VH-VL binders against Isomaltosyltransferase (ctsY). Designs and how they scored, part 14

Target 1, 124 residues: Isomaltosyltransferase (ctsY), of Sporosarcina globispora (Bacillus globisporus) (q8rqv0r968to1091)
Amino acid sequence: VEYEAEFGVQSGVSTNTNHAGYTGTGFVDGFETLGDNVAFDVSVKAAGTYTMKVRYSSGAGNGSRAIYVNNTKVTDLALPQTTSWDTWGTATFSVSLSTGLNTVKVSYDGTSSLGINFDNIAIV
Below, E stands for the ipSAE of ESMFold2; O stands for the ipSAE of OpenDDE; V2 stands for 0.75 times the mean of E and O plus 0.25 times the DockQ between their complexes.

## First folded at step 9 (VH-VL; framework fv_sipavibart)

Design e2 (at its last look DockQ between E and O 0.09; V2 from the best seeds 0.00; counts 0 for: pae E 12.0 > 2, placed apart)
Fold by ESMFold2, look of step 9:
Structure e2 (fold): chain C 124 residues (1-124), chain A 123 residues (1-123), chain B 109 residues (1-109)
Amino acid sequence: as target 1 above (124 residues)
Amino acid sequence: EVQLVESGGGLVQPGRSLRLSCAASGFTFDYYAIHWVRLAPGKGLEWVSGISWNSGSIGYADSVKGRFTISRDNAKNSLYLQMNSLRAEDTALYYCAKDLWYRGSYSYGMDVWGQGTTVTVSS
Amino acid sequence: QSVVTQPPSASGSLGQSVTISCTGTSSDVGGYNYVSWYQQHPGKAPKLMIFEVSKRPSGVPDRFSGSKSGNTASLTVSGLQAEDEADYYCSSYAGRNNVFGGGTKLTVL
């Protein structure tokens, strides 16, 4: 299941279309100050371990973002540099989710680095 | 008007230090990465250092690594280059230049340049 | 880390086209699409002509164009005019730093 960043609950960020190759109607930029985030309501039918995929662009270097589930930080996800701002990469990690509704948040916190463009997440 | 103004250049003996400043006006300084670039006679432009909008990424040319330190003060709209252990080959006109990338690093393109400040390192 | 090479000079007649090359490696020109070109007239600061390989900032005439193939980027100036006589530099992102080419003196004949 794919969740487009431009339809998440955005805080401190904005939706833009000025780089090609995004999915949906746009991507999120302005993602570079403490507390900036995009939050998603993710429902799963069973508690368990899922693969989360983050689609992003990081043209200036190796970036990172904090991932929160239900307001608990679960990782600092590495976002390796992409070859351009028009090139999109996918970073993956394992995430534990509870049955039913989970709030999943991609956030810039004190351990995060670089501005990135953020396109979507997928839970598989 | 968008401006970058360098200062702090001068004549200095080898092994000494100088600190260059770059004052920004007419744009939101803390949205953009800034570079130092130098022009030596007969050698052309050389990239010296860059710093991302939030100082999260910093880079140096190999020729200056370990001797020069770039920093920024977003509250003062100012960029700095601390130059230690200066050598004759550091003699150049030093520019600061704004990267065009909104809230990014020093990799996209330098769209606004200052007038430069001259550093001469000579015995 | 990286060396980027430009021809030291280039020339063309009024109204003709000239292409200036910028050759690097897979760690810079070939590995990233962060190549930019700068024009510098004597006694003046550089001016950005091209960024991201082929994009032109506002106010730069469309007779300036950029491209890349493999490890070589190119700036093409068509319809040469007298004011195009200047030094031209490419710059490429190189993984943690940037690298300028050595510069090309363009002479309009």
Scores: ipSAE 0.000, ipTM 0.584, lowest interface PAE 12.0, mean pLDDT 85
Fold by OpenDDE, look of step 9:
Structure e2 (fold): chain C 124 residues (1-124), chain A 123 residues (1-123), chain B 109 residues (1-109)
Amino acid sequence: as target 1 above (124 residues)
Amino acid sequence: EVQLVESGGGLVQPGRSLRLSCAASGFTFDYYAIHWVRLAPGKGLEWVSGISWNSGSIGYADSVKGRFTISRDNAKNSLYLQMNSLRAEDTALYYCAKDLWYRGSYSYGMDVWGQGTTVTVSS
Amino acid sequence: QSVVTQPPSASGSLGQSVTISCTGTSSDVGGYNYVSWYQQHPGKAPKLMIFEVSKRPSGVPDRFSGSKSGNTASLTVSGLQAEDEADYYCSSYAGRNNVFGGGTKLTVL
């Protein structure tokens, strides 16, 4: 299941459509400052470990974002540089989710780096 | 050769408007954040404004918010600064500067600078 | 808006080392590793000497180095040469804005 970043609960960021290759109706832009974040309500039928994918563009260099689940930081996700801002990459990691509704937050915190374009997350 | 060239400076009275231009050559303008930085007489460098490659991120110094507008035309390889409601304290040499990277109104480092264009605001 | 402080002047003899400080807060210099340093000679445009606290652009001599501790970044010029006499400015990300220090006039004695 994919969750478009432009439909997440946003703080400190904006949305844009001026790059090719995004999914949905746009992507999150201006994701570049401490405190910026996008949160998603993710529901699963059973508690367990899931694979989460983050689709992004990072033309300026290697970036990173902090991932929070239910207000707990679970990892710092590396976002390697993409060929250009029109090129989108996918970062993948394992995440533990509780049964029912979870809040997944992609955040720029004190360990994060660089502005990125954020397209979507996927839980599989 | 990589180069930035500012233009549009001049002498104006307080309250008037002026539009600065910055033309890039020798490199592709498209993906880089670009900034305006000014140097007032007897003072130091002051960051004025910055714009990201896609114009999705724009920032202004508090001293110019509501009065200045930054914009870019990637097809023309050019940056602009519309300055309205000019004040005496806006008097300065205005530089445009290319950032090392692509994103944000903030600077990772400005590696290419123009020679500047002078703005004088006086009654 | 953030205020970043530099000493107004610094001096050193030829061949010596000089360090220029750049003190801010946890909202700028201390909060991010996006500190840059610029050299400016009279009548010339600024030149990038250091970025991301300690990285040198190509063409900048390795006698220029940068560091940071807490809310203070530092530029060190070793093996001081006559041409190093100039104004030096630090700059930092400051929460969606940039901020410059007040500048330091470096005199080579």
Scores: ipSAE 0.020, ipTM 0.673, lowest interface PAE 6.2, mean pLDDT 90
ESMFold2 (binder alone), look of step 9: mean pLDDT 92; pTM 0.943

Design e5 (at its last look DockQ between E and O 0.05; V2 from the best seeds 0.00; counts 0 for: pae E 14.2 > 2, placed apart)
Fold by OpenDDE, look of step 9:
Structure e5 (fold): chain C 124 residues (1-124), chain A 122 residues (1-122), chain B 109 residues (1-109)
Amino acid sequence: as target 1 above (124 residues)
Amino acid sequence: EVQLVESGGGLVQPGRSLRLSCAASGFTFDYYAIHWVRLAPGKGLEWVSGISWNSGSYGYADSVKGRFTISRDNAKNSLYLQMNSLRAEDTALYYCAKDLWYRSYSYGMDVWGQGTTVTVSS
Amino acid sequence: QSVVTQPPSASGSLGQSVTISCTGTSSDVGGYNYVSWYQQHPGKAPKLMIFEVSKRPSGVPDRFSGSKSGNTASLTVSGLQAEDEADYYCSSYAGRNNVFGGGTKLTVL
């Protein structure tokens, strides 16, 4: 299941369409300072380990974001530089989810770096 | 040498418009957020507006929202401030200032221009 | 918009230490470690003296130090010198917005 960043619960960020290659109706822009985050309500039928994918663009360099699940930090996700702001990469990691509703938050915290464009997450 | 140079200031009547420019040199312009900060006579520094390194994020002081527009042209290494519906209280020396850190936002301003004076009076 | 308060004036004798406070709220000074301090001499552009509450840019003497407790940040100037006489402004970022304190005129006696 894919969740578009522009439809997430946003804090501090904005949305834009001025780069090619995004999915949905836009992407999250201005994701570039402490406190910025996008949260998603993710429901799964069974507790377990899932693969989460983060689709992003980082034309200026290597970035990173902190991933929180149900208010607990689960990883610092590396976001390698993309060829341009019009090209999009996918970072993947394993995440444990509880049965039912989970809150997944992609956050710029004290361990994060660089502004990125954030397109979507996918839970597999 | 890292440098910012403001221009475009002048004397205008209330309700009129001005466009300020800030020319940057000596650093990678498109990596840094840039701000406008003003100093009115007898007052203190007031943050006016800021725009992120990629132009994807910006902010305005409440006092100028709806009247001022910040923009940047990275190809020209330039920052702009379109000031509409000018008021007497907009009278000030306007600085552009470079954010301290690149590829991020809100870490302080380490380089300032000399300022350009805007005077709004009837 | 947030209001950040500084004392309008401060003074100290040569060689003494002086502290300037900067009081905001949990939404700015107290909420983030994005407090900066600027020194401004008459007719000159502001100069960054402290960033991120307590860090000094290159070239800034270690006589200048910054700290924060709760919603109040402080700039301390130790070993006060005549050249330190200037206006000092604190600044606090809150996301994409910034707010300056009202400024403090520091007089060296």
Scores: ipSAE 0.331, ipTM 0.816, lowest interface PAE 1.8, mean pLDDT 93
Fold by ESMFold2, look of step 9:
Structure e5 (fold): chain C 124 residues (1-124), chain A 122 residues (1-122), chain B 109 residues (1-109)
Amino acid sequence: as target 1 above (124 residues)
Amino acid sequence: EVQLVESGGGLVQPGRSLRLSCAASGFTFDYYAIHWVRLAPGKGLEWVSGISWNSGSYGYADSVKGRFTISRDNAKNSLYLQMNSLRAEDTALYYCAKDLWYRSYSYGMDVWGQGTTVTVSS
Amino acid sequence: QSVVTQPPSASGSLGQSVTISCTGTSSDVGGYNYVSWYQQHPGKAPKLMIFEVSKRPSGVPDRFSGSKSGNTASLTVSGLQAEDEADYYCSSYAGRNNVFGGGTKLTVL
């Protein structure tokens, strides 16, 4: 299931369409300063380990973003440089989710780096 | 009253180790990142290290990387700096400082302790 | 060592204005809006005066103001008073590091 960043709960970021190849109606940009985040309500039928995919663009270099689940940081996710701001990468990691509703947040915190464009997350 | 109190400073020989502590009171300690910042005689302030509210993220200045280890014990409202392989240039007044952002870093440090002095000489 | 440059000293007369500069690079001062300014009196801990380039914490008078242009941040102290005599430090986020300037000793004449 995909969760489009432009439909998440946004803090300190904005939605834009000025780079091709995004899913949905746009992507999130301005994602570059401490405290910036996008939050999603993710519901799963059973507790367990899921694969989380983050679709992003990082044209200026190798970036990173913090991932929070239910207000607990679970990783600093590496976001390797993409060929350009018009190309998109996917970063993948394993995440533990509880039965029912989970709040998943992609955040710029003190260990995050670079501005990126953020398109969506997927839980598989 | 919001307070940070550093301890554990002293005179040590080069190559030895020292552990600094910072005791917090008057605020919810595990809501905030905490930093170590040092002031060397005749020099300016230098950020040394910082650690997130839950220890999930931490960082070090290049000058101390590989020698210093930051940690916290939220049950004891305490921050620590383990300082190994000490050098003369580590001589400074060491402050702990609270970041102002809830569960993030801002590097705007709104509450500081009075510092603890570390002197590295023979 | 600091990678951000401040003048080592500044001075002004009572009632005048003084501006202290903080010059870095596109990888710190120019690249992020996380510039802070600290005041330190002798024997006292630093006090946060400005954060996020231009924001004042509660209790800091509005005669202290901050700004940034390109790779240079500035602290302006207007209406100088005797108690403003102190060391002033800028700091900037620098991609995993926080970097301080070398400090500016402000003398009120």
Scores: ipSAE 0.005, ipTM 0.550, lowest interface PAE 14.2, mean pLDDT 84
ESMFold2 (binder alone), look of step 9: mean pLDDT 91; pTM 0.931

## First folded at step 11 (VH-VL; framework fv_sipavibart)

Design x2 (from c1 with light chain E52Y; at its last look DockQ between E and O 0.05; V2 from the best seeds 0.00; counts 0 for: pae E 10.3 > 2, placed apart)
Fold by OpenDDE, look of step 11:
Structure x2 (fold): chain C 124 residues (1-124), chain A 122 residues (1-122), chain B 109 residues (1-109)
Amino acid sequence: as target 1 above (124 residues)
Amino acid sequence: EVQLVESGGGLVQPGRSLRLSCAASGFTFDYYAIHWVRLAPGKGLEWVSSISWNSGSIGYADSVKGRFTISRDNAKNSLYLQMNSLRAEDTALYYCAKDLWYRSYSYGMDVWGQGTTVTVSS
Amino acid sequence: QSVVTQPPSASGSLGQSVTISCTGTSSDVGGYNYVSWYQQHPGKAPKLMIFYVSKRPSGVPDRFSGSKSGNTASLTVSGLQAEDEADYYCSSYAGSNNVFGGGTKLTVL
């Protein structure tokens, strides 16, 4: 299941459509300052380990975002540089989710780096 | 190939005006912030002005504020610097430079032109 | 307007390491991670060597590295080569402006 970043609960960021290749109706930009984040309500039928994918663009260099699940930091996710701001990459990691509703938050915290464009997440 | 080419430099007397241009090619111009940076003889690099991708954010060095005006034409892939009330201390090689980030001025300038020379002398 | 200070000159022998400092205030170098470094050879345009304190653009050798502590950023050039002889400038975001250091002339002995 995919969750578009432009439909997440946003703090400190904005949305745009001025780069090609995004999914949905747009993407999150201005994601470059401490405290910026996008949160999603993710529901699963069973507790367990899932695969989470983050679709992003990072034309300036290698970026990083902190991933929080239910207010607990899970990982610092590396976001390798993309060819340009019109090209998109996918970063993948394993995440533990509880039965029912979870809150997944992609954040710029003290360990994060660089501005990125953020398109969506997928839970597999 | 990504390229920036400055033009419009020349010799002028103090108090006169000059307009510099910067033509961009090889990249999507309207996605990036652009800077003017100058190098005076025997001095170091000096930031002059910046403009964001949509012209929503503009900055000037204190030394040029009120005299210089930066602007851009995304349809023409061009950047401009209108320089009024020129002074001897404005004499320099003027570079335009592309920023890595399209919204921020601060990520660094990864593409530079070869510069255009401005000489202000009586 | 912010003032950022670099040593006017630095030197090192071939194969050695040299570090160039860039000292500002909590309103620029110390307040943000938007510090970049540029290399400039005579008669050439500046070249971006480091951005965001420690990131290298594509094509820049890993013997160039950057760091920051407090209000001072540093550029380290390891395994010095003859072609590293150039002027080096730091730059920092400063609220609404950008600011360059005074530059450092690096001589390779």
Scores: ipSAE 0.024, ipTM 0.675, lowest interface PAE 6.4, mean pLDDT 91
Fold by ESMFold2, look of step 11:
Structure x2 (fold): chain C 124 residues (1-124), chain A 122 residues (1-122), chain B 109 residues (1-109)
Amino acid sequence: as target 1 above (124 residues)
Amino acid sequence: EVQLVESGGGLVQPGRSLRLSCAASGFTFDYYAIHWVRLAPGKGLEWVSSISWNSGSIGYADSVKGRFTISRDNAKNSLYLQMNSLRAEDTALYYCAKDLWYRSYSYGMDVWGQGTTVTVSS
Amino acid sequence: QSVVTQPPSASGSLGQSVTISCTGTSSDVGGYNYVSWYQQHPGKAPKLMIFYVSKRPSGVPDRFSGSKSGNTASLTVSGLQAEDEADYYCSSYAGSNNVFGGGTKLTVL
């Protein structure tokens, strides 16, 4: 199940369309200020470990973003440099989710680095 | 008290080299990308080169690519521009400038030095 | 190579508004949000007025505003004051480089 970044709840960031290759109707950029984030309501039928995939572009270097689940930080996700801002990578990690609704947040916090373009997340 | 101070400019013959330096103070240098921008008489501002906080991403204007090398020494709060094979059209006032974003590029340059003059003529 | 175009001059009366354009292509101004505006008085270093299309750094008055539509970015200076008379440059990221416009000399009448 894919969750487009531009349809998440955005705080301090914005939707843009100025790079090719995004899914949906756009991507999110403008992670400028600590605390900027996109949040998603993710629903699963059973508690357990899921694979989360983050589709991103990081043309300026190796980036990172903090991932929160239900207001608890679960990782600082590495986002290796992409060849350009028009190329997209996928960063993958395991995430524990509770039965029903979970709030998943991709955040620029004190351990994060670089500007990135954020396209979507997928839970599998 | 945030400052950038350029040095190393001078008069030089075509085909020669110069090394420019930029000394930073009053901010955490390795938090920010730094840029070189030049102002040529009658031509306005021109971007020359950029380097990320950790030197992991570097860019050059097409007019200087292969001739100029940007580098930084974060332990010394210093930025450098090695300028080889200089041409008359490289004559300009060279600024270093700090990017505004934390460990990222905005290309918004919020702190500039006073500049150092490079003159290339025979 | 990428080129962004500004009018060479602009003017407005004290207290009025002036808009300066910065026109590029879908490969620069239209393709990226890395658009900035700089003010430069004679003999001084440039001063950042706007970055990321429309954001103001701390200490820049809110009478300076930025926007973008299609391939054209705009700087609007409202409530013109005598000290606003200066050269104004836009810049845009262009895929592998950054490009400056040719500059606009703003005259306050």
Scores: ipSAE 0.007, ipTM 0.585, lowest interface PAE 10.3, mean pLDDT 86
ESMFold2 (binder alone), look of step 11: mean pLDDT 93; pTM 0.940

Design x3 (at its last look DockQ between E and O 0.08; V2 from the best seeds 0.00; counts 0 for: pae O 10.9 > 2, placed apart)
Fold by ESMFold2, look of step 11:
Structure x3 (fold): chain C 124 residues (1-124), chain A 122 residues (1-122), chain B 109 residues (1-109)
Amino acid sequence: as target 1 above (124 residues)
Amino acid sequence: EVQLVESGGGLVQPGRSLRLSCAASGFTFRYYAIHWVRLAPGKGLEWVSGISWNSGSIGYADSVKGRFTISRDNAKNSLYLQMNSLRAEDTALYYCAKDLWYRSYSYGMDVWGQGTTVTVSS
Amino acid sequence: QSVVTQPPSASGSLGQSVTISCTGTSSDVGGYNYVSWYQQHPGKAPKLMIFYVSKRPSGVPDRFSGSKSGNTASLTVSGLQAEDEADYYCSSYAGSNNVFGGGTKLTVL
């Protein structure tokens, strides 16, 4: 299932429509200061390893973002440069989730780099 | 080939006006913030002004606020600097420079023109 | 208006390392990662060497590196070569403005 970034719980970021190709009604812009994040409540029926996909744009260069599950950092996800601010990439990684409700957070922390535009996540 | 070409420099008297242009080619101009930066004789680089991709955010150095106006025309791939009330201290080589970022913040200016000379003298 | 400070000159011998400092405040160099470095040879336009504190554009050799600690950003040029002799400028975002340091003339001995 997909979770649109503009409908996640946003801290320090904003929703924008100034570049084409996003899903839903917009994308999250900013994401460039310590503590900026978008959080999603993700519910799964069984504990296990899931595939998380992050759809993003990074027109200035190779960026990165921290991924937290239930307030524990699980990775620094590489977000390779996209061709332009109007093109979107997908970064994929494996994530362990507990049965029931999990809080999944895409965050700018001390190891993160560059501003990026963030469209959605998917859990598969 | 990514290029920026400045024009419109010249010799003008103090108190007069001059308009600089910057023509962009070889990249999608509307994706990026663009800046004016000047180099005065015997001085270093000074950032003059910057404009976001859609003109929604604009910045000016304190030395030029109220006298200079930056603008852009994304349909013509062009950047402009209207310079009013010119002073001797505005004498410099003026560069047009492309940022890596589209907003008013600056990640770095990765493409520069060769500059156009403005001389303000009696 | 914010000010960032560079030493007016620096020097090093061929093959050595030189570090150029760029000192600002917690409101600019210390507070944000919008720090970039430019090399300028006489009669030439500036060239971007480092952006976002420590990132290198394509084509800039890895002997050029950037870092920051507190309110001071640094450009390090290792394996110094004759062609590295140039003026070097840092730039930092402050408020809605980008502010250049005064420049450092690097002499290769």
Scores: ipSAE 0.258, ipTM 0.777, lowest interface PAE 4.0, mean pLDDT 87
Fold by OpenDDE, look of step 11:
Structure x3 (fold): chain C 124 residues (1-124), chain A 122 residues (1-122), chain B 109 residues (1-109)
Amino acid sequence: as target 1 above (124 residues)
Amino acid sequence: EVQLVESGGGLVQPGRSLRLSCAASGFTFRYYAIHWVRLAPGKGLEWVSGISWNSGSIGYADSVKGRFTISRDNAKNSLYLQMNSLRAEDTALYYCAKDLWYRSYSYGMDVWGQGTTVTVSS
Amino acid sequence: QSVVTQPPSASGSLGQSVTISCTGTSSDVGGYNYVSWYQQHPGKAPKLMIFYVSKRPSGVPDRFSGSKSGNTASLTVSGLQAEDEADYYCSSYAGSNNVFGGGTKLTVL
């Protein structure tokens, strides 16, 4: 299941459409300062380990975001530089989710770096 | 790759002026706070000055206030330190250092140059 | 300007743990969480080891840890290795200024 970043609960960010290749109706822009975050309500039928994919663009260099699940930091996700701001990469990692509703938050915290464009997440 | 390179150091007499430069590459320079930090012979690290990403916040150590001026040129990805009225105690290896956080002061410096040496002697 | 104090030297045996203190006032170390620690080997630039009291940058081993109580911050190096021998500096925000401690020379026995 994919969740579009432009429909997430946003704090400190904006949305845009001025780069090609995004999914949905747009992407999250201005994701570049401490405290910025996008949160999603993710529901799963059973507790367990899932694969999470983050689709992003990072034309200026290698970025990083902190991933929080139910208010607990689970990883610092590396976001390698993309060829341009019109090209999109996918970062993948394993995440533990509880049965039912979870809150997944992609955040710029003290260990994060660079501004990125954020398109969507997918839970598999 | 992410890099800072200092230049402009040299030998000068007391009371003279010197201008240091710091060239940045490999990161989005215009969105990071940058600092000058010096290491005098036989002493420890000393914070000299810092400037925010938009130059809206500038700080100086008491030891250099009124004599040194920090500035940045985001178009040139460069940081500068204009040092006037130099004193013997200003003799040191001068580092420029990048702040960790994008568009924020973290008071943690994650990238450092190799430094440029300033010697003030009569 | 604020003065932040470190012990001039510390030592520990291989595999042991060593703690380095950084003492300031309520206007710097005690007043803000912007405390960082740096490692410096001879002839090399400083390396950020800890920021915001207890956070590690990527690539820094988890045997380096930071804490703070009152006006004193602490760096703990566990499982000491030979390469840990270096100078260590704390840094703190102090009323719109940065300040470094005097540094601690860590010797590994």
Scores: ipSAE 0.000, ipTM 0.627, lowest interface PAE 10.9, mean pLDDT 91
ESMFold2 (binder alone), look of step 11: mean pLDDT 93; pTM 0.943

